# Ledger of designs, part 73: VHH binders against EKC/KEOPS complex subunit cgi121 (cgi121)

Target 1, 174 residues: EKC/KEOPS complex subunit cgi121 (cgi121), of Schizosaccharomyces pombe (q9p7j3)
Amino acid sequence: MILPLFPETQVHVFVYENVSNCAAIHEQLISQNPIYDYAFLDAATILYKKQVYSAIIRALEDRRDEQMKTKTIHSEVILSLSPKTEISSAFRQFSMTKKSKNIVVVKIDSKLTEEEEFERLDKLVEGNRVEFSDEELQKLIDFKVLKKNYKLDPSTLENPLASILSSIALRGYS

## First folded at step 9 (VHH)

Design z37 (from z1 with T58S; framework vhh_7yz9_2)
Fold by OpenDDE, second read of step 10:
Structure z37 (fold): chain B 174 residues (1-174), chain A 120 residues (1-120)
Amino acid sequence: as target 1 above (174 residues)
Amino acid sequence: QWQLVESGGGLVQAGGSLRLSCTASGFTFSSYAMGWYRQTAGNEREWVALITKSGSTSYADSVKGRFTISRDNAKNTVYLQMNSLKPEDTAVYYCTARSYSKYYPTEDYWGQGTPVTVSS
């Protein structure tokens, strides 16, 4: 996948449900195993494709502008999902945990085709791949967590996408 | 070799001010984005402020309006002016230098840290 705003950067996004080895993956991330150079998100916190794309774009913009706050582009994606600037909070809110069951995996700067990247990732993730779509994401979302993460109220729940995107875009501008 | 040396930390009362300095040596200072992070015992290091090579600045929400980051390339020094300090600002403050490649962050350098304690 090529983003129009960043034609030189290939991005792949995968969704897995019923993942049995999130704890093992998490340990590899803690140890900073380079084989696990992805952004692993808890699918329970993701409602829209545009939410993920917005975070990716924000991270890429930060990198472009040499304003990354985190160590890696993938960690920056995680931070970019958050309305807050606190890194630890962002990770607690959006990153895959040992207890996660469904995940969204983002790869930035891939040198592989989507299929090739899938084959590589499939060796790491023990779960079922599903389509990266709003329909599938909606099945995996925890609205309670979503409301908490973005402080959604009854007025914003009428159009949660707009609120979420605004939160992502305006992070650090409050 | 590269070196970042922080200074200016210490004990200050709530509402007080401190100015941290970080002096770089062993690398081309002007080619790096500079930043400040802070860490408390048992917690992850948190981002505080950043200043790019061109001088653009950004701040964490918790310090915005109170802290100011600046740099003096002639002195190879980055500063953090901390005003209206709060007890929750208590931490060890670390200076960092980040080099960017075209597509990847290339390398991070860190100082040894300077402790800041804000009493109630």
Scores: ipSAE 0.674, ipTM 0.872, lowest interface PAE 0.7, mean pLDDT 94
Fold by ESMFold2-Fast, scan of step 9:
Structure z37 (fold): chain B 174 residues (1-174), chain A 120 residues (1-120)
Amino acid sequence: as target 1 above (174 residues)
Amino acid sequence: QWQLVESGGGLVQAGGSLRLSCTASGFTFSSYAMGWYRQTAGNEREWVALITKSGSTSYADSVKGRFTISRDNAKNTVYLQMNSLKPEDTAVYYCTARSYSKYYPTEDYWGQGTPVTVSS
């Protein structure tokens, strides 16, 4: 996928359910294994496609403006999902853990086609790939996690999109 | 203060072997993943091999089957056994300890590098 604001940047997003090897993936991520250079998100934290794209756009803006707070563009995507600039909190809130079951995987600046990334990820992730769509994401979300991460009240939970997108856009500037 | 000290580099003929060593001090070696990168003049450092704290290994495609990474936690040392060396393997080799916090990757520790020259 090409983003209108960043037409030179290639972006791929994949969703996996029933992943059995999250502990193995997590060990590779904390080891900074270059083969695992993706943003691995816990799908329990993601409700909308627009939520993921907003975080990607924010991370790309911070890279363009030389304002990245983390080591890689992929870690910057994870940070950008959080309402705050506290790196440890953002990763605790949104990144995949050893106990995750469903994940969202983001690749930025891929030199590979989407098909080639599928082949690579099929070797790394032991789970079932599903469509990156609001409908599929809604099957995987944990509303208690979402409420806590974005500080949503019960009325906002009925239609949280605008609140989530505003939180991402204003990350760390309030 | 932390240190990573590489040794074992040198000149070798194509098809030969070298064993690089990297000894760590000033941090808890057994808690860190260890890796090797290499750099040729005018180019960015490229990843070569990684060993996790549990002993899981990974390699760049260009060295897979020829290089072996291993560690000895009692000696605070990581090794790179380099077999079937090619002129393309000529580079300065750097040892790195992969730093992380409780939740996210941080800046790596780096050694000073050890040169390897493979004659054609």
Scores: ipSAE 0.640, ipTM 0.868, lowest interface PAE 1.4, mean pLDDT 89

Design z38 (from z1 with T58I; framework vhh_7yz9_2)
Fold by ESMFold2-Fast, scan of step 9:
Structure z38 (fold): chain B 174 residues (1-174), chain A 120 residues (1-120)
Amino acid sequence: as target 1 above (174 residues)
Amino acid sequence: QWQLVESGGGLVQAGGSLRLSCTASGFTFSSYAMGWYRQTAGNEREWVALITKSGSTIYADSVKGRFTISRDNAKNTVYLQMNSLKPEDTAVYYCTARSYSKYYPTEDYWGQGTPVTVSS
């Protein structure tokens, strides 16, 4: 994918369901294994493609403007999903855990093609890859988790997308 | 008010050995994973080896079986023992420390680098 404001930046997003080795992946992440330099998200927290892309765009804007709150662009994506700039809370809310079953994986600045990244991730993730689409994401979301993370009103009858995107775009101003 | 100081680089013949050291100050060494990266002219910095705060080690495929990373928490020092050196191991070697947390690492510290030249 090409982003209009960041045409030189390569972005790949992968979705895996029924992942059996999340505990092993989590060990590699906390041990700082650079082979696992991706943003690993719990799919229970992601409802729309636009939610992920909004976080990516915000992270890239913060990098461009020298305003990143975290050390890596991938950790900045995770932070950018949160409505607040509190790093520990963002990671608790959105990062994959050893108990996760379905994950969304983001790679930024890859010099590899999408196919090459898939071959690499296929060796790291023991699960079934599915299309990065709203339809597939909506099969994996946990609405209780989503409402808690974005503090959504349960009685809202409107599309939650607008509230989620506003929370991501206005991070640090509320 | 932190620093990482590398030492032990130099010139060595192919098949030889070197031991690099990196001494840390200004942060709680035992709470950080320690690693080594290397960079050749015109190329990006590449990862070589990592040791976690618990002492678990992992290596890049290119050095596995030849290099050994270790740490001494009492001396705030991480080591890279390099055996069976090859000309392609010629690079500037950098020590790095990253915050070891239950969550993804958000801090890192880098040394100034120590050059290693392997002649054929």
Scores: ipSAE 0.012, ipTM 0.315, lowest interface PAE 8.6, mean pLDDT 84

Design z39 (from z1 with T58Q; framework vhh_7yz9_2)
Fold by ESMFold2-Fast, scan of step 9:
Structure z39 (fold): chain B 174 residues (1-174), chain A 120 residues (1-120)
Amino acid sequence: as target 1 above (174 residues)
Amino acid sequence: QWQLVESGGGLVQAGGSLRLSCTASGFTFSSYAMGWYRQTAGNEREWVALITKSGSTQYADSVKGRFTISRDNAKNTVYLQMNSLKPEDTAVYYCTARSYSKYYPTEDYWGQGTPVTVSS
């Protein structure tokens, strides 16, 4: 995947359902094992492909402008999904947990091809890989989680895309 | 105030062995994952090995089978046993501590480094 604003940046996004080893993955992430340098998101929080790409673009803009608030581009993606600039809150809202069952995995600046990253991730993640598509994501979303994370009222829940994208783009705006 | 002090570096012939030590002070050692990185002149820092709080180990492909990372929580020390050393292993070796947290990433703590030179 090539992003128009960042054509030199290699981006891969993977979706796994029915993951059985989230607790083991989580332990590696909090131990900062460099083999696990990806953004591991709870799929219950992701409704659209555009939501993920908007967070990636925001993170890349912040890196370009030397405005990153976290140490890695992958942690910056997780932060960028949140409507607030509170790092701990963003991770609690969007990152996978030991109890997660479905996950979205983002890799930026990979030196590997998409197929090589698939092979590597399939060894780390014990689950079923599915297509990164709005259709598949809509099977995995938890609307109660989405509503809480983006503070959506009932009227915006019917078509939340614009509200979500605005929250990501305007993070930190008072 | 935290500190990581590396020791055990030096000169060794190809095929030889060295044991690096890193002693921590100023924080609860048993709560941290510990790792080793190395850096050669003109290159970025390269990850070598990691040992988690639970004792699980991981190695870079370039050292797997030759290096062993271990820890002694009673002595607040992490070790890197380096066997079958090659000239390509010549580098400054750095110890790092990574706090066990419910969230990632956390701040890394780094030692000052210990030089290792492997002659052919």
Scores: ipSAE 0.015, ipTM 0.361, lowest interface PAE 7.3, mean pLDDT 85

Design z4 (from z1 with A33S; framework vhh_7yz9_2)
Fold by ESMFold2-Fast, scan of step 9:
Structure z4 (fold): chain B 174 residues (1-174), chain A 120 residues (1-120)
Amino acid sequence: as target 1 above (174 residues)
Amino acid sequence: QWQLVESGGGLVQAGGSLRLSCTASGFTFSSYSMGWYRQTAGNEREWVALITKSGSTTYADSVKGRFTISRDNAKNTVYLQMNSLKPEDTAVYYCTARSYSKYYPTEDYWGQGTPVTVSS
């Protein structure tokens, strides 16, 4: 997928359901193992493809403008999903945990081909890969988590896309 | 006031061996993952090996089967045993300590580096 503002940037997004080794993955993530240099998100927090892409675009804009608040582009994606600019809250809200069951994995600026990324990631994640689509994401979302993370009221929960995208785009200004 | 001090570098013939050591002070060594990176002039640092605080190890494809990373928490030291050295392994080798707060990655600690030269 080409991003109009970042046509040179390679972006890959993978979705895994029924992951059995989240504790092992989490151990490697907290060790900052370079092989695990991806944004590992809890799928319970992601409802739309546009939600992920909006966070990616925001992270790339912050990198371009030398305004990243975190150490890596992948941690900046995790931060950018949050309506607040507080790093620990963003990771608590969106990052995978030892108890996660379904995950969304984002890779930016891969030094590997897409096929090599698929092969490598499939060896790291013990779960079933599914299509990155709104249909598949809607099977994995937890609406109570979504409501809490984005401060959604009952009137917006029925069609939350605009509120979520606005929260990502306007992070730090309200 | 943290420190990482590398030692054990030097000149060795192709096919030879070296053992690098990195001794840490000023932080709780056992709470950190430890790694080795290397750098040649004009290039970015490339990752070589990592050992987690639980003792799990991973290696770059270029060194698998030849290099072994280990740690001794009682001595606050991480080691890199380098066997079957090749001229392409010539680089300055850097020790790094990595931590994660409860939720997010923190800044790395880096040593000053130790040079390794492998003659053909």
Scores: ipSAE 0.337, ipTM 0.722, lowest interface PAE 3.3, mean pLDDT 87

Design z40 (from z1 with L50F T58D; framework vhh_7yz9_2)
Fold by ESMFold2-Fast, scan of step 9:
Structure z40 (fold): chain B 174 residues (1-174), chain A 120 residues (1-120)
Amino acid sequence: as target 1 above (174 residues)
Amino acid sequence: QWQLVESGGGLVQAGGSLRLSCTASGFTFSSYAMGWYRQTAGNEREWVAFITKSGSTDYADSVKGRFTISRDNAKNTVYLQMNSLKPEDTAVYYCTARSYSKYYPTEDYWGQGTPVTVSS
């Protein structure tokens, strides 16, 4: 996918359900293994495609403006999902863990074709790939996790999209 | 305080072999992942090989089957055995050390680089 605001930037988003090797993936991520240079998100934290794209756009804006707070564009995506500008908090809230079961994987600036990235990721992730769609994401979300991460009040629980997008856009201003 | 010192680079003919070494000091080597990157003039630094503290290895597709990364924790040294060298392997090779972090965007430590020239 090409984003209208960043037509030069190639973006791929993959969704996997029933992943059995999250502990192994997590070990590779904490070692900073270059093969795993992706944003690995816990699908329990992602409700909408727009949520992911908003974080990607914010990360790309910060890179363009030379204001990235993390070392890589992929870690900047993870940070950008959080309503706070604290790296450890963002990773605790959104990054996959050893106990994750479903994951969302983001790749920016791939040096490979989309087909090659799909093939590579399918070898790293032991799970079932599903479509990146609101319908599929809504099967994987944990509403208790979403509520805590975005501090959603009872009045916004029925339609949280606007609140989530505002939290991502206004990160740092509360 | 900490230091990474690379050695073993040089001039070699296509089809030849070289063994690069990188010796670490000033930190607990066995607690770090180690890697090799290379850079040609005018291009970005590209990853070549990686080894975790547990000894699992990974390689860039361009070197897989020809290069082998290994480590000797008793000597605080990581090695890159390069076989069947090609002219396109010509580059400056850099050793890197990476700390383990649950929140994993941490500082990379880098050596000074060792040049490798493969003639055709």
Scores: ipSAE 0.522, ipTM 0.811, lowest interface PAE 1.8, mean pLDDT 88

Design z41 (from z1 with L50Y; framework vhh_7yz9_2)
Fold by OpenDDE, second read of step 10:
Structure z41 (fold): chain B 174 residues (1-174), chain A 120 residues (1-120)
Amino acid sequence: as target 1 above (174 residues)
Amino acid sequence: QWQLVESGGGLVQAGGSLRLSCTASGFTFSSYAMGWYRQTAGNEREWVAYITKSGSTTYADSVKGRFTISRDNAKNTVYLQMNSLKPEDTAVYYCTARSYSKYYPTEDYWGQGTPVTVSS
């Protein structure tokens, strides 16, 4: 898909459940294998599509403004999910781990169609693709983790999206 | 009440040209980015071209140099000029409207589509 604010940047987002090789993927990421040039997120930390899009947009804005805090646009997406400015914290909060079961995969600057990108990614991820939707994300979320990551309380849980987006938007300004 | 109506599709020979139109009604046209997608039976809908509210355009690699997207806010219409058409351009072409905020996109809205057939 194309984001209106960034028409030259094609973005794809995929969701996988029951991934059996997260540990292997993680090792490839550590080694900075260019084939794994994606943002791999733990699905347990993602509740909304808009949460992901907000992070993507913020990352793209950072890149546009030459203000990225991380080395790559994909790592910047991970950072952008976090209300914290610390990169290590953001990765601990939102990045796929060796123990992850369900993941959200983000591709920035794709030159491929969604289907083509899926075919490529399908060779890397051993799991079941599900729809990128709030409905599917809701099935994968760990609310304990979500509450912790965004410091949600009973009052903000009534509208967690607003709180999440605010946290993302205001990172570094609190 | 909200509508996107595509038109201009049809049969054309390879190397020929078509101009698709998409007329919007029931919403503030100028507040939306507009795009064209195409789809063949059994395949995913493929992005073709996009034009922002400010008029910035972008194209899929497969149509760059051949297709031109434009918009006329006074007529609530977005156009797709398709030149040098190829058989692989055969598809149903859909118009989409997208409202966008700083932090997330809204849902896309679609028309019913207009069929384009390019014969070899």
Scores: ipSAE 0.006, ipTM 0.181, lowest interface PAE 12.7, mean pLDDT 90
Fold by ESMFold2-Fast, scan of step 9:
Parts: C-alpha cells; sequence; structure tokens
Structure z41 (fold): chain B 174 residues (1-174), chain A 120 residues (1-120)
C-alpha cells in the first residue's frame, strides 16, 4: 500500500485465521523478541481494511509530528486503533492474546521485501493466510468486542464504519 | 538508575573475530531478555541477535552461523562472539534489555553503543 501522505513508507498487512500458536507468539511479544517486530492485532477487533489504514495513518502522523506516545511505530498503530489515549487499555482491547484464533499483522518500514516478509511471517505464525479484504475480515470479527471497544450504540452497529473511523481520527474529541 | 555498558569493540581485519560484552546494572538481569542491534552509517538500527532469559537464541540471517550470543547471569553480562567478520559488519553495536510483562510492548533499555570497524 501507498499512503498519500506517506508515499515513501512501506506498509504490509497480513491476515491469518485458525492460528494454533497464539500463546507462543504472545510470549515472544511480551519478551520483545525483535523478530516479532510487528503490530499483532486480534482479528476479532477489526471489521474493515479502512479501520487498519486509518490507524496506520494516525500513527505515522503522530511520528511525523513528534507526538508518539509509545516507543515503536507498531505499538503506535495499536494505540491508534483505540478511541482512548491510555496505552495499556488499547493493548487489552486490540492486541493479540494467548487465546486469539485469528490475527491481523501490520509491518511498517520493513528492511525486507514484501516477499521476504511473507516467508518470514509464515514461519512464525501457524495458521492459514487469507486475503486482507473486508469480506475476509467480516468472517473473523466479534461484534460484541467491536461494540465494546468503540462504544457503539445499537443504531450504529448495523453500519459502524463512519463511527469507527471518526473514533480513530478524532481520538479524544468525538 | 539502570545502565548497559558495552565493551570489546575496535578495529579488526576481515576474517577476524571480536567478542562484545555488555554488563548490566540497576535491574534484575536474570529477569530480562537481552539482545544486540547495530547501526551502519546512514542507516537505521538493525537487529542482530537475541537471547531469552531461558537461553533460547535467534539471529538475523546476515549473521547466522558467524555470530553467537550468550549470557552469564552470575556476571550480569551478555556477549556477542563475532567470527568471520566482513567489512559489511562495520557498525556501532548496541546492547538491549527487555522486561517480561503481561502487556506489550514492555520497557526496553539501550546501551551507549560500541563501534566496530572491519578493514578489507
Amino acid sequence: as target 1 above (174 residues)
Amino acid sequence: QWQLVESGGGLVQAGGSLRLSCTASGFTFSSYAMGWYRQTAGNEREWVAYITKSGSTTYADSVKGRFTISRDNAKNTVYLQMNSLKPEDTAVYYCTARSYSKYYPTEDYWGQGTPVTVSS
């Protein structure tokens, strides 16, 4: 993906379903093993491609403006998905857990080619890669989790896109 | 409060060896995973090697088979044994420490860096 405001930034997004080793991946993440330097998201929290892109753009804007609240761009992506600014809350809401079954993985500023990232990540994740598409994401979403994370009213649950994007872009102001 | 002090860098001929050391203070070393990064002139920092508190190791493809990471918990020290050095290994090498916590990302600590120059 080429981002209009960040044309030199390399962005790769991968989706895996039926992942059997989430507990092992989670241990590597809390240990900050550098080979796992990605944003690992629970797919139960992601409904649209635009949701992920909006969080990436917000994180890159915060980095550009020297306003990052977390140490890495990948942790900033996770924070940027949340309508709140508190880091621990954002990670509890959106990050992969030991009990996750389906994950979305984001890589920014890769030193590797996209093909090399595919090969590397396929070795780390024991699951089935699926297309990063709204159709595939809709199979993996948990609407109860989505409602809770974005504080959606019943009236917005049937068409939540604008509300989610507003929450990401206007974090703290919506 | 905390410190990571690197040593062992210097000038070496291609094909030679160097052993880098990193001594930790101000935190419980045995509870942390340890790693090495390097930064080449004009480039961003890149990961080199990582060792968990249990001793499990991983390496970047560019150094695999040539470099060995190890730790000595009694001395609060992590090592990087660098063999078959190439001019491309010329960089400033940084030691890192990573805590174990329930929430990602956890805090990590960085040393000041030690320069390594490999002559052709």
Scores: ipSAE 0.014, ipTM 0.225, lowest interface PAE 7.1, mean pLDDT 83

Design z42 (from z1 with L50V; framework vhh_7yz9_2)
Fold by ESMFold2-Fast, scan of step 9:
Structure z42 (fold): chain B 174 residues (1-174), chain A 120 residues (1-120)
Amino acid sequence: as target 1 above (174 residues)
Amino acid sequence: QWQLVESGGGLVQAGGSLRLSCTASGFTFSSYAMGWYRQTAGNEREWVAVITKSGSTTYADSVKGRFTISRDNAKNTVYLQMNSLKPEDTAVYYCTARSYSKYYPTEDYWGQGTPVTVSS
């Protein structure tokens, strides 16, 4: 994928359902295995492609402006999904856990093509790869989790896109 | 406050061996994962090896079977034993210490680097 404001930045987003080895992946992330240098998100928290892209753009803007709050671009993507600037809360709310079943994986600054990243990730993730599309994401979302993470009321849940994107864009202004 | 001091670099013939050491001070060494990265002129830093606080090790494919990372918590030191060295291993080698939150590294300390030159 090419971003208008960051045309030189290689961005790949992958979606896996029915993942059986989230606990093993989580152990690798804790152990600082650089092979796992990706943003691993719980798909229960992601409703739209635009949600992921907005977080990526925000993270890249913060890196460009030397305003990153975390140590890696991938952790900055996770933070950028949160309406708050508290790192621990953002990771608790959006990161894959040992109990996750469906995940969204983001890679920024890959030296590999999308196809090569697929080959690599398919060896790390024991699950079924599906298309990164709003249709597929809407099958995996947990609306209770979404409501809690973005503080949505019942009227906003009827069309949550604008509220979610505003929360991401306005992080640090509330 | 904190320091990472590398030693053991130098010039060696292809097929030879070197042992790099990195001694840490100013933080609780046993709580950090330790690693080695290298950088060749004109290229980005690349990961070489990592050892977790539990002693689990991971290696880049280019060095697997030739390099061994180890740690001595009593001496606050991490080692990289480099065997069967090749000219393409010529680089500046950097020691790193990282602490982890549940998901991602939160603290990242780097040494100043030690040069390794492998002649053919």
Scores: ipSAE 0.013, ipTM 0.342, lowest interface PAE 8.1, mean pLDDT 85

Design z43 (from z1 with L50I; framework vhh_7yz9_2)
Fold by ESMFold2-Fast, scan of step 9:
Structure z43 (fold): chain B 174 residues (1-174), chain A 120 residues (1-120)
Amino acid sequence: as target 1 above (174 residues)
Amino acid sequence: QWQLVESGGGLVQAGGSLRLSCTASGFTFSSYAMGWYRQTAGNEREWVAIITKSGSTTYADSVKGRFTISRDNAKNTVYLQMNSLKPEDTAVYYCTARSYSKYYPTEDYWGQGTPVTVSS
């Protein structure tokens, strides 16, 4: 995937359902193992492809402008999904946990080919890879989690895309 | 407050062995993942090996099969056994404790480094 505003940046997004080794992955993440340098998101929090892309674009803008608030571009993607700039809240809301079952994995600035990244990540995650599509994401979302994370009211919950994208784009100004 | 103290570096001939030790104080050692990084003059620090709190190990491709990381929680010490040393292994070796808040990675603890020189 090539982003219009960042055409030189390699971006790969993977979706896994029925992941059985989330506890093992989580241990590697808290160990800051370099092999696991990805943004691991709980799929219960992601409804649209555009939601993920908007967070990636915001993180890349913050890196370009030397305004990242976290240690890595991947942790900045997790922060960028949140409508607030509070780091612990963003990770609590969007990051994979040891109890997660379905995950979305983002890789930015790969030094490997896309094929090599697919092969590498498939070895780390014990689950079924599915298409990164709105249709597949909608099977994995938890609307109660989405409503809480973006503070959606009942009138916006049936078509929340614009509200979610505005929350991501306007992070840091409220 | 916290300390990481490395030892065991020095001069060695190619094909030789060294064992590095790193002793921790001022934090609960058994709760932390421990790692070894190295730095050559003019380059950024590169990862060498990590051992998790459960004892699982991961190695950089350049040292896999030659180096072994291990830990002794009773002694608050992490070790790096380096075998079949090559001139390319010449570097300052740094011990690190991987710090993580409840929700996100924080600043790691680092030792002062111990130099290793491998002559041909």
Scores: ipSAE 0.487, ipTM 0.788, lowest interface PAE 2.1, mean pLDDT 88

Design z44 (from z1 with L50M; framework vhh_7yz9_2)
Fold by ESMFold2-Fast, scan of step 9:
Structure z44 (fold): chain B 174 residues (1-174), chain A 120 residues (1-120)
Amino acid sequence: as target 1 above (174 residues)
Amino acid sequence: QWQLVESGGGLVQAGGSLRLSCTASGFTFSSYAMGWYRQTAGNEREWVAMITKSGSTTYADSVKGRFTISRDNAKNTVYLQMNSLKPEDTAVYYCTARSYSKYYPTEDYWGQGTPVTVSS
């Protein structure tokens, strides 16, 4: 995928369901193994494609402006999903855990084609790859988690897109 | 206060061997993953090898089977044994130390680099 505001930046997003090796992946992430240099998100926290894209755009803007708050562009994507600017809180809310079942994986600045990244990830992730679409994401979301992360009341939970995107865009401006 | 000091670089003929060393001070070495990166003129820094705090190793495809990374926690040192060197391995080699909290990256330390030149 090519983003209009960042046409030279290669972005790939992958979705896996029924992942059996999340504990092993998590250990590699903590060890900072470069082969695992991706943003690994818990799919229970992602409802829309636009939610992911908004976080990616915010992270890329912060990198362009030399205002990143975290060590890597991939950790900046995770932070950018959160309505709060607290790094530890954002990672507890959105990052994959050892107990995750379904994950969303983001790769920025890939030196590989999308097909080559798929081949690499399919060897690292023991699960079923599904389409990155609103329909597939809506099968994996946990609405209780979404409500808590974005502080949604019952009226906004019925149509939360605008509220979620506003929370991502206004992060840090409080 | 922290420091990473590389040594062992130099000039070697194609097919030869070198062992790079990187000694850490000012932090708890055994809590960090250690790695080696290299950079050639006009190119971005590229990853070469990594060893986790548990001793698990990973290598870039270009060096797999020729290079070996190891660590000695008693000496606070990480090593890169480079065998069957090729002219394409000519680069400045950088030692790195990285720590990760339960949730996110915390510390990232880099050495000054040690040059390796492989003649044809």
Scores: ipSAE 0.104, ipTM 0.513, lowest interface PAE 4.4, mean pLDDT 86

Design z45 (from z1 with L50W; framework vhh_7yz9_2)
Fold by ESMFold2-Fast, scan of step 9:
Structure z45 (fold): chain B 174 residues (1-174), chain A 120 residues (1-120)
Amino acid sequence: as target 1 above (174 residues)
Amino acid sequence: QWQLVESGGGLVQAGGSLRLSCTASGFTFSSYAMGWYRQTAGNEREWVAWITKSGSTTYADSVKGRFTISRDNAKNTVYLQMNSLKPEDTAVYYCTARSYSKYYPTEDYWGQGTPVTVSS
């Protein structure tokens, strides 16, 4: 995937359903194992491809401007999904947990091809890869979680995309 | 106050073995993940092996099957057993410790490094 403002930045996004080893993955993540240097998101929190891309763009803008609030570009993606600039809240809201069943995995600055990253992730994740598409994401979303994370009212739930993207773009200002 | 002290490096011929040790002090070793990195002049530091506080291990593809990482919490020591050494394994080897964090990456503790030279 090519991003207009970051054409030299390599980005890969993978979606896994029915993951059976989330507890093992979570232990590796909290130990900060270098091979797990990805953004591991709970798919229950992601409704659109544009939601993920907007968070990636914000994280890359913060890195470009030397304004990252977290240590890695991948943790910055997790932070950037949140409408608030509070690291602990963003991770509780969006990162995968031991109880997650479906996950979205983001890799930035890979020196590997998409297929090579998939081969690496296939060894780490015990689940089924599905297409990164709005159709597949809609099967995995939890609307109660989405509503809570973005403070959506009933009128915005019918078409929440603009509200979600606005929240990501304006984080820390509203 | 904290320190990581590496030992066991040296000169060895291709096909030989070395065991590196890293002893920690000044922090609760059993609560930290431990790892090994290596660096060749002019190149960035490369990850080699990782061990969690539960003893789960992972390895870089270049060393998988040849290197073994282990830990002894009673001795506050992490080890790297290196077998079937190749000239490409020539590097300065660094020990690192990372605290567990639910919410964000933390700073690493690093040793001073121990040189390993593998001759052909």
Scores: ipSAE 0.518, ipTM 0.798, lowest interface PAE 1.8, mean pLDDT 88

